# VHH binders against q9xw16, part 73

Target 1, 132 residues: q9xw16
Amino acid sequence: MSGWNAYIDTMTAAAPSIKRCAIVGAADGSVWARTEADNVFKASEEELKTFVALFNDVTQVPAKGADIEGVHYVVPRTEESLIFGKKENTGFFAVKTKSAVLIAVYEGPNEVAAQVRKAVESMQTYLNNAGY
Below, E stands for the ipSAE of ESMFold2; O stands for the ipSAE of OpenDDE; V2 stands for 0.75 times the mean of E and O plus 0.25 times the DockQ between their complexes.

## First folded at step 6 (VHH)

Design r52 (framework vhh_gocatamig_d2)
Fold by ESMFold2-Fast, scan of step 6:
Parts: sequence; C-alpha cells; structure tokens
Structure r52 (fold): chain B 132 residues (1-132), chain A 120 residues (1-120)
Amino acid sequence: as target 1 above (132 residues)
Amino acid sequence: EVQLVESGGGLVQPGGSLTLSCAASGFTFDDYALAWYRQAPGKKRELVAGISSGDSTVYMDSVKGRFTISRDNAKNSVYLQMNSLRAEDTAVYYCAAPLPPPYGYGFDYWGQGTLVTVSS
C-alpha cells in the first residue's frame, strides 16, 4: 500500500495547487495513500465510508452536498464518476475508478480548478487502465 | 440560452439590509446548486454563499449569521438576504450556475452582476 504514495506525488506534481489528496478504496473508503505532514488529509474512516457511497448514486449528491475533512461543500452538479464541490476559495474533485476513489482538495480560481480536474482525471484513466 | 439576471443592488449605510434576486432561465434549475459570488475592487471573485437543490447551504466565514441564501424553484429564482452590512461587503455581486456536463469546474456561468455599495 506504501507504493500508492507514488500516485499521490504524481498528482500533486501535475497540479501544485492541490493542498491535500488521498486515494481510498471504492468499496469501503479505506485509505490507501494520502498527503501527510503539513498537508495531511484529515478525514475520518467513517466520513470516507459515507463519501465513497455517494458514487452509488451521484444524481442525489447536488441535493445534499458533500462532507470532506469535516467541511461541508456545495456540489454544483455531478457526472457519472465525478463529484466536485466548492466552499469559499476552496474546492475538491473526487473521481471513482474500478477499485478506488481519488480525492483532491485545492485552493484557487477557476484556472487552478481546471488543472486539478485534469490531473485527477488523468490519474483516473491511468488507474482504470492498470486494472484499479 | 442560459441566462442569470441579478437585481436588488444599491447604496446602503453600514448596518443596513438589502435583498438580491437572481432570475434564471435556459436550464433545468431544480437539478443544480446555485451560488452568489462577489468581487470587490482589486480583489478576486469569491464565493459568498451556495445552495443545493435540496436547500443545504454554505457560506463564507465573514458573512455567516448575516447573509441568508434561499431559492424558489417555482420561480426559477435564487436570493441573497444581506443583513448587518459592513463597508467590506461593498462589491459587485454575481449569481452563478454550473455549466452542464462535461464542461466546467464549479460555478462557471455568471450573470452581469449587481453593485452593492456600503458607505456612510
């Protein structure tokens, strides 16, 4: 599971405005890898289990929003395997692969959000092609 | 096609109140969350308040307890009730909606804005 840290490093290198991110199991929200130290991704196991369950029916998410790291985000809309949210100058993108959910929390304007989405979706494609 | 039209801005003294309105058309209003942004002179555009289709809300910390966002799906409208206004609330206020899939990264479509000036 320590090998998964390389994918965290790849995403943060591709989009430096990612403040915190994690790769978690799609079935249970178990943490496979996350940013640590000054950029520690702080979400409880119970919160992550609830969050990954949102991908069972993404159409319900914009009605309720989503909680990550104890912060409630408004979710403008969703796509089949993509949930994204906003609060103040922060946001997140979360994408589901066959076995994982990738979550990236960022700060900044729309051009920054575009780069974060691109980085997360590129990793989603890579992991799906690798069988994850 | 998609249109957001804001109204309700104006000049108000500190401690006063204003209600902003946004009329939306050209999209499935009931399915989307909507937001109010503001941009003060020399500053970036910032999210002030957001409301889900199920009426769950988010607010920037400096307006919590003073501003209330609401929506009326029958009228395709979203509102921002602003109380206890401060000089630092002076900005152009924008109603915002997400672009439809696969485009966008948040609330990417804005109206033309309405000016709120708080001064004595």
Scores: ipSAE 0.552, ipTM 0.798, lowest interface PAE 1.7, mean pLDDT 88
Fold by OpenDDE, second read of step 7:
Parts: sequence; C-alpha cells; structure tokens
Structure r52 (fold): chain B 132 residues (1-132), chain A 120 residues (1-120)
Amino acid sequence: as target 1 above (132 residues)
Amino acid sequence: EVQLVESGGGLVQPGGSLTLSCAASGFTFDDYALAWYRQAPGKKRELVAGISSGDSTVYMDSVKGRFTISRDNAKNSVYLQMNSLRAEDTAVYYCAAPLPPPYGYGFDYWGQGTLVTVSS
C-alpha cells in the first residue's frame, strides 16, 4: 500500500462523515491518492488542475464558488491555504500543503464540518512537517 | 538508497509494554518527519504516530496517552514506546519516511514491518 493511500484512510477514519477524498499535486492536480471502491473520488485530473489553481488567488473563490466532481459548491470564505464549500447537506474542505492539496468531500449537517476540517488540517500539518 | 529497518516487535500480554525501533539511512534524517504506521489483519494501514524534524508529534486518537513517538537524530532512529497495550493494537508496525524532492515526490518510504501481537 502506498503511504499516500494510507493518509486517505487516516483522514476518512478520523471523520466518518467524509465520503470521498483525495490527495493531489498542488502544481498540476495529479492524483497521488484517492478514495476508491464504493466511495470513488470522481473528479477528473482536468477538473483537479483547475481546482488546485484556485489556490493561486483564493480571494476570488468566494465570488465564483468551486467545482468538485461536477458539483458546484458555494464558498463562503477562504484562507491562504484553505478552501471550503457547501451545498445543501454536503460540503468539502480543501487544504494546501507545500506540494499537495488535500480534498475531503463530506455529507451531513453543519455540525460534522468541524470534524472534517480537523481531519484535513491535521494531515496538512503533518505533511508540511514532512516536507510536503 | 533510502532504507528503513524496524525492530522490537513480539508477543506481549494485554497491559504490557513494548518499544519499537527504526533505523533510517539514505537521506538527511534530521530534516524530515518520521512516522509509524500499523496494519492489522483485514484492515487498512493507518497512521499511528508521526514526529516532525522539530519534534512536533501527532497521534491517532486510540493511542493517545499510551504511545509515544520519539527520535534520536544522532542515531538516525525513530522509536515508538507502546504502553498499556491492548488486543486491538495487534498489527504489523511499519516505519515510514514521507520524503520530498530530491529524495521523492508523491511517495514515501517504508520498512519491512515488525509484528506486534497482544494476547493473553
């Protein structure tokens, strides 16, 4: 098993509301790891290339929203290395590390969002400390 | 070449203690994070503990307060002190090094693993 795949499993274990997630290259959106089987992360590499480019200027993202897996999300706000979105009873958190973007798509009420954010930010911190 | 070699696994009774060691070579050890993973039969490999170059640590929830990760840069080694072991801690434990360029990109390095069995 790839270590990157293990990171996917770690995040999904930490936040059960996460349905799908991926680790992609920050530069080009290349997929390093993603959820598979019954919970396949479905975003194409072309879509991911567009998505990771949002981090080049996060200030514009709230006005435009963000698309993941063909779904358009409203983005209430952004941070330098954080983009999150909402759509009805779903949402996503995306965090940027030195060389990667971690994306987690979740389902549930607003109360579950905090746990999802914690999961991806914990991984973000760890990967940054690892040099990624 | 990057190499990680685990040791210290074995059979231990519930409530017992065990210390795992990992010797690393082939990269600038002091600059990078090290981690311990484990894989139980029929389960996915999961992060148990990580330690940064600055000794910042992360732990999975189920091992907090029981396991301690540490490193000795002079020995190029990382350790996992496991106390109050439980049956559910039974797994093959792996040492890992997620290395950025120039050592790697989009991958990390693994040892061969060491088996820890917690049983009465």
Scores: ipSAE 0.173, ipTM 0.604, lowest interface PAE 2.7, mean pLDDT 89

Design r53 (framework vhh_gocatamig_d2)
Fold by ESMFold2-Fast, scan of step 6:
Structure r53 (fold): chain B 132 residues (1-132), chain A 120 residues (1-120)
Amino acid sequence: as target 1 above (132 residues)
Amino acid sequence: EVQLVESGGGLVQPGGSLTLSCAASGFTFDEYALAWYRQAPGKKRELVAGISSGGSTVYMDSVKGRFTISRDNAKNSVYLQMNSLRAEDTAVYYCAAPLPPPYGYGFDYWGQGTLVTVSS
């Protein structure tokens, strides 16, 4: 409705190593936009509701880890508006804005992870400045 | 400031066992998750096992049931017990820790590594 798919396209263009990503509501985990077709983001709304609630107290997350798309990730540490996880060669970055959570799943080494973090943090800054 | 020192590698025959140890310093060990990575010849480094600050674990599929990661917060140490070793487990094994905020992308600090060779 609001053209949120353009932001998905911007993030995946900035970091081509993003395998799947989504923009979801911070309050309820409702999907605003996500990758589709061959790279569909597969998390249910129940899983996303649980996931966005982690941002209410990120300090508890490294003790438990986090689940996204039915995959359990170890969470090395967190920052106030950032959760990231690792499992095998897969990882994710999730950042919170005023109204949204951006989630990007990727595969690859630290150089790839750096590109993905930069892409989601750039979008986080943009959306916060736009009032989202 | 973060330092990781691995030990316990060596030559072992298929079906054998090894225990790898990692001594960590320079950070608040009990607040961080820690991991073991490995790099086989011609391959990228891959996460073998991870352990949360609360003790929950993740493993790569090919080692699940054979390897056990554990930690001892009083000794600032993490361990990898490796059973039923296979030739495919031959690699340099690295203990890994996250960089402190605001840096890092996962487990970004690795030690020098310890070589595990599984051959007859």
Scores: ipSAE 0.455, ipTM 0.763, lowest interface PAE 2.2, mean pLDDT 87

Design r54 (framework vhh_gocatamig_d2; at its last look DockQ between E and O 0.01; V2 from the best seeds 0.00; counts 0 for: pae E 12.1 > 2, SAP .775 > .668, placed apart)
Fold by OpenDDE, second read of step 7:
Structure r54 (fold): chain B 132 residues (1-132), chain A 120 residues (1-120)
Amino acid sequence: as target 1 above (132 residues)
Amino acid sequence: EVQLVESGGGLVQPGGSLTLSCAASGFTFDNYALAWYRQAPGKKRELVAGISSGGSTVYMDSVKGRFTISRDNAKNSVYLQMNSLRAEDTAVYYCAAPLPPPYGYGFDYWGQGTLVTVSS
């Protein structure tokens, strides 16, 4: 668990617009690590279980949107291992690895989203190569 | 080629109403969510409203209860009904769609925009 916190720190350092971040189990949504203190990632276990299940059929997600931390996001489109959403000046990126889902919630103008995606996808690649 | 063409903008008095329309082409419209953005002078472009392909919606707080986003998949169109307009609603309004995979970070394809001016 402490080891996974390092990956949270890496992603948040790579994209300052990330406000909250979590690494959860792809199978059950169990929290492996998350931002704490002033930036606590607040999604419930039940919500995360539902969220990670979205990756079972990402083609349906744009029709329904996605909920994180009790907030509903519109999902423009999806990819096999990528879900992203928008609401006002906030958004999220979620990527799936072999065994985990990385979730980053960010705030700012549209321009910051590129850096957030790069941060989570870089971590995705790293973890996949590491077997996670 | 993807195209988004906005219409319906204009000058309106405070408290007035206006309906914006966007005609989309060049992509599978009903598979994607659509959105309206706006950009006021000297401000960043901001998401006003979004609508999922299934019809679920999101709004910025300042327009809740006043603006309504809707879509007609048969016409490949998205609309923004704006009621009780305020001076601070003055902006260029953009229809927005996602770029096709693997590109994009949200709603990254924009129309040319339509100007909405709210003034007495």
Scores: ipSAE 0.903, ipTM 0.949, lowest interface PAE 0.5, mean pLDDT 95
Fold by ESMFold2-Fast, scan of step 6:
Structure r54 (fold): chain B 132 residues (1-132), chain A 120 residues (1-120)
Amino acid sequence: as target 1 above (132 residues)
Amino acid sequence: EVQLVESGGGLVQPGGSLTLSCAASGFTFDNYALAWYRQAPGKKRELVAGISSGGSTVYMDSVKGRFTISRDNAKNSVYLQMNSLRAEDTAVYYCAAPLPPPYGYGFDYWGQGTLVTVSS
């Protein structure tokens, strides 16, 4: 979806340390937009369906961690509409809106993670206000 | 007033082993994941191992099969068993926990660290 790709572009411009990013449906994990080519977000339909279901009860997620692109991340903690994970020097932030889940995978230290979280949460706010 | 206190560091020869311990106070970590980071001189801190509140683990590739992270919630403690130590494992090792909501970006609270030196 090229229209949704504009939001991917906005997030990656705001946080260039995002390596791969996707916007998926909150109900089923269907891909609305993702980074492409050399930065393609490589999560299966089955994995995304499992991942978005984590938002049904985020309080259980730190007990098991989360899988994205076949990589298992430890999840330090969650917030009502936020899951974030860490592995080595990589991490992700995932936020839920009314209709979507935004997932951003990044590499780098905590100052990079701060920029990525801000970009993802700004887009979450924007999409919620737009009715998504 | 989260406090993380590490112990168990020291000088060992290559091929040796050490067990690091971390005791947490000021919070109950039962609902949080915990991690061990390390920082060698002149390098950035890197995540060595993480453990979920339910016990699932992640490891950096260079320590997989040599290091084991474990936790004991009754003792409010997390451990790192380090076997087959190499010179490149020389670093200050930090126990790490997340900051409480809404703060933080990962494992953002570290203890004071414990020095591990691997040399002949």
Scores: ipSAE 0.606, ipTM 0.821, lowest interface PAE 1.4, mean pLDDT 88
Fold by ESMFold2, look of step 8:
Structure r54 (fold): chain B 132 residues (1-132), chain A 120 residues (1-120)
Amino acid sequence: as target 1 above (132 residues)
Amino acid sequence: EVQLVESGGGLVQPGGSLTLSCAASGFTFDNYALAWYRQAPGKKRELVAGISSGGSTVYMDSVKGRFTISRDNAKNSVYLQMNSLRAEDTAVYYCAAPLPPPYGYGFDYWGQGTLVTVSS
């Protein structure tokens, strides 16, 4: 297991409703780590490059929505370093650090969304403080 | 050379307590996260607890409220306080430093592990 895979495990343990997640390069969408095995995170490199570019101007994202793993999400809200997407009983949180974007796809009602957001924001803070 | 050395394992009765220690060297300890993993006989390793450089913690659900991870940057050490131990906690516990790219020593560093046995 790579060193970045332990951060994937940390996030999924902190928020069990996370079904798939990844850490990708903020500049190019390259995959540093992702969930695998029965819950592989299946986004293509081309899709991830498009996705991370959304952070260049998050104010335009609610009008467009966002695509990840071939699924289109409504984006009801963004913040400077956060994109929240929704589709039916699923959603995602994505947060940007200095060098990376953390993406967590979850399933469940909206009351679990706060747990997922907390998990990814805690890791965001950790990676930023570590220089990533 | 990255080294991680666990200690503090042993035999304990159900409901008992142990403190595990991990001494780290060969990297800038203050800048990186540390974690405890465990591996029960015949099972895959699983994350038990993690701690960031700034002290933020995560725990697996089955140990929340019973285990506490901490770090001492002056001693380059990470600790796991285990209370209210149960038979299901029997495992070899490993300290891990999953150092991120582009760290020059690779990305998967583990200690040799310390055995915790919970039995009456």
Scores: ipSAE 0.000, ipTM 0.162, lowest interface PAE 12.1, mean pLDDT 81
ESMFold2 (binder alone), look of step 8: mean pLDDT 79; pTM 0.792
OpenDDE, look of step 8: ipSAE 0.902; ipTM 0.949

Design r55 (framework vhh_gocatamig_d2)
Fold by ESMFold2-Fast, scan of step 6:
Formats: structure tokens, sequence, C-alpha cells
Structure r55 (fold): chain B 132 residues (1-132), chain A 120 residues (1-120)
């Protein structure tokens, strides 16, 4: 959690349409940093354990969808280290690094989704290069 | 060549029902989630309903209980059964599928749409 808040700030500055986000441990879903106060990321420890386990086989995820903050999302498809979901005018992007999973929940149309995906993937690349 | 072709739109009275159909071709239909979007005049497009490759569903709150999304993998088709239609449901309805990797931000392929008008 210590020092990881700076990465949350960097992502939300790059994509202001991110409503809530978190950086969690890839092995256990433990929260390293998250948005707080009016934008608090509300996922429970148990939900996050379940969510990060989806990265063990992303190809199975589109069949069931995914749950974040008690909200069920349809998952259109997945990529090697990327899960994304949609519901109404909201969505999320989640990416796995060597030791972390970054989750960003956003609201808005495809233009907004594109900006959020770019921000999340840029942070994924940065953290992987930093050994995380 | 990926194609999505919508049908079933039309003029209906308030309280009536319509079934929209989407015929898909040019991709492995069974492997993808599909969705229905709508856009009313002067409004942004919004996701009305989505269905996973395994059949789990999501709905916009204002249509939950009135609309049902379903799929028929043998027919490469997805459907939207609309009951208890209201004037606020008037919109062009679009069938949507995801773009293949490395592109895409959600459901990025759309058909041409089918107009649903709810009016007396």
Amino acid sequence: as target 1 above (132 residues)
Amino acid sequence: EVQLVESGGGLVQPGGSLTLSCAASGFTFDSYALAWYRQAPGKKRELVAGISSGGSTVYMDSVKGRFTISRDNAKNSVYLQMNSLRAEDTAVYYCAAPLPPPYGYGFDYWGQGTLVTVSS
C-alpha cells in the first residue's frame, strides 16, 4: 500500500474517466493500493481472491463473466494478460503483471474505454519493466 | 468478413412486444459474448443486454424483467425479446460483437441497426 498510491494517482491523471481502481497482489488479491473516499474501490478480500484466480486461465472467463464490487459484468473476450468487462455504460479493464493485477472501473462510451485501456496497459508495461 | 444483420424492428403500441434477431457470420460465434445496444435520438449509445458465450446475462436496470437476451449457437444468432414496451424504449437497436485481439475496448463491431418505435 505504501508508495503504491502514486501509481493510482498516475493512472487516474492519465485517464480521468476511471471512477475507481486498485492494484492488488496477483497471488492472493491483497490490496496494495486503491482509490478512497468518494471513489472507494469496494471489492471484498474474498471477491478479489476469486477475481485474480481468473488469470490462471483467462480463456474460461468469457463463458461466465466476472464480478467486481458485487457487480456482474459480461466479458466479451480476453487476451493473454487482460480481462475486460461491460455492463450498461460502465466497464472495467484488468491486467496482470509479474506480481500484481491492476483493475480500473470506468464509466462512458468507447472513446472513454480506449483511453482507460491505454492508461492501464501503459502502467502494466511500466510495472513489468520495474520487476513487478 | 464479419457481418451482423439485425431484423425484427418496427412500430408497436405501448405495452406491446417485439423480438429482435441478429444473424452473425464470418467468425467463431460460439466463442464470443454478444450484446444489444440502443441509441435514442439525441442520446448516447447504451448497452441494453449482453450474453456470455456460456449464456450468463447482464441487463440495463430499466429493462430488467421486461427484456430477455438469448442465443442459438447452431443458428449463429442472438435475440432480444422485448415485452411491456414503453415510449422510452424507442431507439435504433444494434447487435454488437468484440473486435479480435489486439484491438478492442468492448463490443466494437456493430450491425446497421433496426428501428424500434413505440407509439400509439
Scores: ipSAE 0.396, ipTM 0.737, lowest interface PAE 2.6, mean pLDDT 87

Design r56 (framework vhh_gocatamig_d2)
Fold by ESMFold2-Fast, scan of step 6:
Structure r56 (fold): chain B 132 residues (1-132), chain A 120 residues (1-120)
Amino acid sequence: as target 1 above (132 residues)
Amino acid sequence: EVQLVESGGGLVQPGGSLTLSCAASGFTFDRYALAWYRQAPGKKRELVAGISSGGSTVYMDSVKGRFTISRDNAKNSVYLQMNSLRAEDTAVYYCAAPLPPPYGYGFDYWGQGTLVTVSS
């Protein structure tokens, strides 16, 4: 039983517009926890390994975009520990901590995106302070 | 300060074509992705097409194959070529750019918009 599922629940409660999310290892993209059932996060291990490697040089990401769950997103820009993408009414925020990457896929306009970013960054701060 | 100026909108019959242009200034254009959004009567604003700094593209499913987004970094311009226009494409079209770090959560600078009306 992974205790990491409690953090998934915390993020989805903080931002109800999150449709799917996951916490994965920063080094290899291994899944620590993810949403399940009707909200299952469906990224493959190969896709996640490729995705977390984007944090090795975030400045190159806006040139290529990013793929999550087989969906290609345009990445408007990046920050040192933050990648975010957009496609239609969907988007994602991904943040890197010391040992993890948190990924949240959401649906909705820019107003809900702000709430999702806040939820993900709050969890990033919490996990960094906890030594992750 | 970021400035985005759209042009090319107008009234067109179903099946027609329009090219929208957006001239951008006030930021390092070649480093960021750019996008076209639209807001149709009675609907929320939607991302129609986006283009990465390297030229990879995303499209709303209903416009894929009909619309083409492109960019010209030397001219600081982004374009939307719209073919086979339908009544459902009627909207105000906005050029959009991201806010500089550490702000923003998508494309947050918007132009004034250009009206596209598709009607017989």
Scores: ipSAE 0.464, ipTM 0.766, lowest interface PAE 2.1, mean pLDDT 87

Design r57 (framework vhh_gocatamig_d2)
Fold by ESMFold2-Fast, scan of step 6:
Structure r57 (fold): chain B 132 residues (1-132), chain A 120 residues (1-120)
Amino acid sequence: as target 1 above (132 residues)
Amino acid sequence: EVQLVESGGGLVQPGGSLTLSCAASGFTFSDYALAWYRQAPGKKRELVAGISSGGSTVYMDSVKGRFTISRDNAKNSVYLQMNSLRAEDTAVYYCAAPLPPPYGYGFDYWGQGTLVTVSS
């Protein structure tokens, strides 16, 4: 009986550069699972509600950027159901499924971003195929 | 097709100022965020400053208050105004743009770079 935490573990195992991540409800930003303890994902309920609402029209996001864990990121561009951001040596990838938004915050140069994107998109595909 | 051409680098003394310019072509400039990265000898490239399509900005902590990123959509150009320069700011500075969909994972197109040397 694996809860949503098993999916967090799968993503972090697939891309070790992921420092913090979460799976949240697409409608309200409610946390289904997140990294804990020394790598706890630190986002308020209000911030997550605001963040998931960005998926209502991803094309507007590059004009403003995005906030995660109180950190403002520049958003280079968006794709259908994908928002990604950059700040200094950190970044994030967020993808929307039918019912969820997956958010992964990573640290490292651009070379590691490719692995993080792949891990997040693989999980997005898996959850969509599972009906989530 | 994306082309980024940097200019404005040079040798400057500590405390001095430089303005870097980047001329962009091959994409709808106003739709994209742009960034300045730098790479010091023997170091990896790091994001110095970014600017959204709407003009909101991000900065690395060590340059905040000293550097200002700006854009001019009519000229397809992005700028980095660098004030109070320090020896640690010595690097090749790169203008960067994202790859077109569905590719990329950040700012993936780079210009040729422009060298900034801060030395007495």
Scores: ipSAE 0.397, ipTM 0.728, lowest interface PAE 2.7, mean pLDDT 87

Design r58 (framework vhh_gocatamig_d2)
Fold by ESMFold2-Fast, scan of step 6:
Structure r58 (fold): chain B 132 residues (1-132), chain A 120 residues (1-120)
Amino acid sequence: as target 1 above (132 residues)
Amino acid sequence: EVQLVESGGGLVQPGGSLTLSCAASGFTFDDYSLAWYRQAPGKKRELVAGISSGGSTVYMDSVKGRFTISRDNAKNSVYLQMNSLRAEDTAVYYCAAPLPPPYGYGFDYWGQGTLVTVSS
């Protein structure tokens, strides 16, 4: 099946340290797919609308940080289509494609963060090449 | 060359206070978030406090209300005011900064560290 859930499964298989993730619409933050059941991604519609709007000007994000699932993260820096955050032993990577934003929340030290970023960026490349 | 130099560590009794300082150079300090991490003997490094370029802060739960992170952009410095210190706060404290693009995955550049010992 060509459902968006297959892309969630691909990312979590590539980086087992991903605890929760979602693919949401870049324009409105609408959920296309997310982890469910014991690993449900618990962001509200309002939070996701606010979050995807951060990609309209990523240079402002390190000044404020970012909120995902009611958790406030410090954002060390941003790149053109990448926002990443840290809090204690948790973090996230979020990347924007033409039509989507991919969000992966992970737990672990900086060594696992590299693996998570790679998984998210690989999916970003794939979706951009597919026209999404 | 990114350089972070910590100072202010020492021996203090439980309930006491210390202020840690970090002097930064080699990057555009004002544009980046900065953090304090610590590592106790036999434990992994953990993020204690972080501060955004605009002054928004995050803290680990066990230090919230006791520790305050601040920054002085004119001096390229970040500080950690530690109050009501406990024996479990004993650790080497590291100032941390993100690596410049495209490198890094968080706060990946560390200073040399400053030892904080809380004991009677």
Scores: ipSAE 0.383, ipTM 0.739, lowest interface PAE 2.9, mean pLDDT 87

Design r59 (framework vhh_gocatamig_d2)
Fold by ESMFold2-Fast, scan of step 6:
Structure r59 (fold): chain B 132 residues (1-132), chain A 120 residues (1-120)
Amino acid sequence: as target 1 above (132 residues)
Amino acid sequence: EVQLVESGGGLVQPGGSLTLSCAASGFTFDDYTLAWYRQAPGKKRELVAGISSGGSTVYMDSVKGRFTISRDNAKNSVYLQMNSLRAEDTAVYYCAAPLPPPYGYGFDYWGQGTLVTVSS
């Protein structure tokens, strides 16, 4: 039982179009919490270590794209602490806090994407204010 | 004043080939990821292929090995070479580019599209 699982529940309740999500350590990609059962977030620790290292310089990410759960996403652009990607009708948002990276994978059109981004950015703000 | 202008669509037989071209202006082309989307009759728009500023590519699973996306930064152009075309590839094809920060959640600038019809 992890206290961090409550944050996963909060994000998925705020944006039901999130198919899978996780909270991982910013330094090493270690999983603190993730969606489970039928919605299990399937990324390996090695893939996540590579992914969180992208936040060391987000400006390089659009040139290479990003891999999550063995799926390669195009990254249209990045912002200071935000990486987002697209593949077909799916996408992800990932945001970095002081100590964590939040990753949410979703499916749907731009209206859905806007809600998912709002959910992860709200959690990013909360965790930063809490010192994480 | 971002502009994307597609060309190269047409009617082809199954198994045929087409090359789509997109001419871009109004932004620093070589710094942007660019994409081809399509919308088939009765379906939503879907990402067919994308190419990063550094040349990394992504493809829809059903077109892998048949379609090739490429770019020419000197000409501000992106291309989609379509081989072994199938009836299911019939769609309007759109060139797309992202909105600058803080706007957009994907590819939000679109060209007018070019129709590809694959029929016997």
Scores: ipSAE 0.032, ipTM 0.484, lowest interface PAE 7.2, mean pLDDT 84

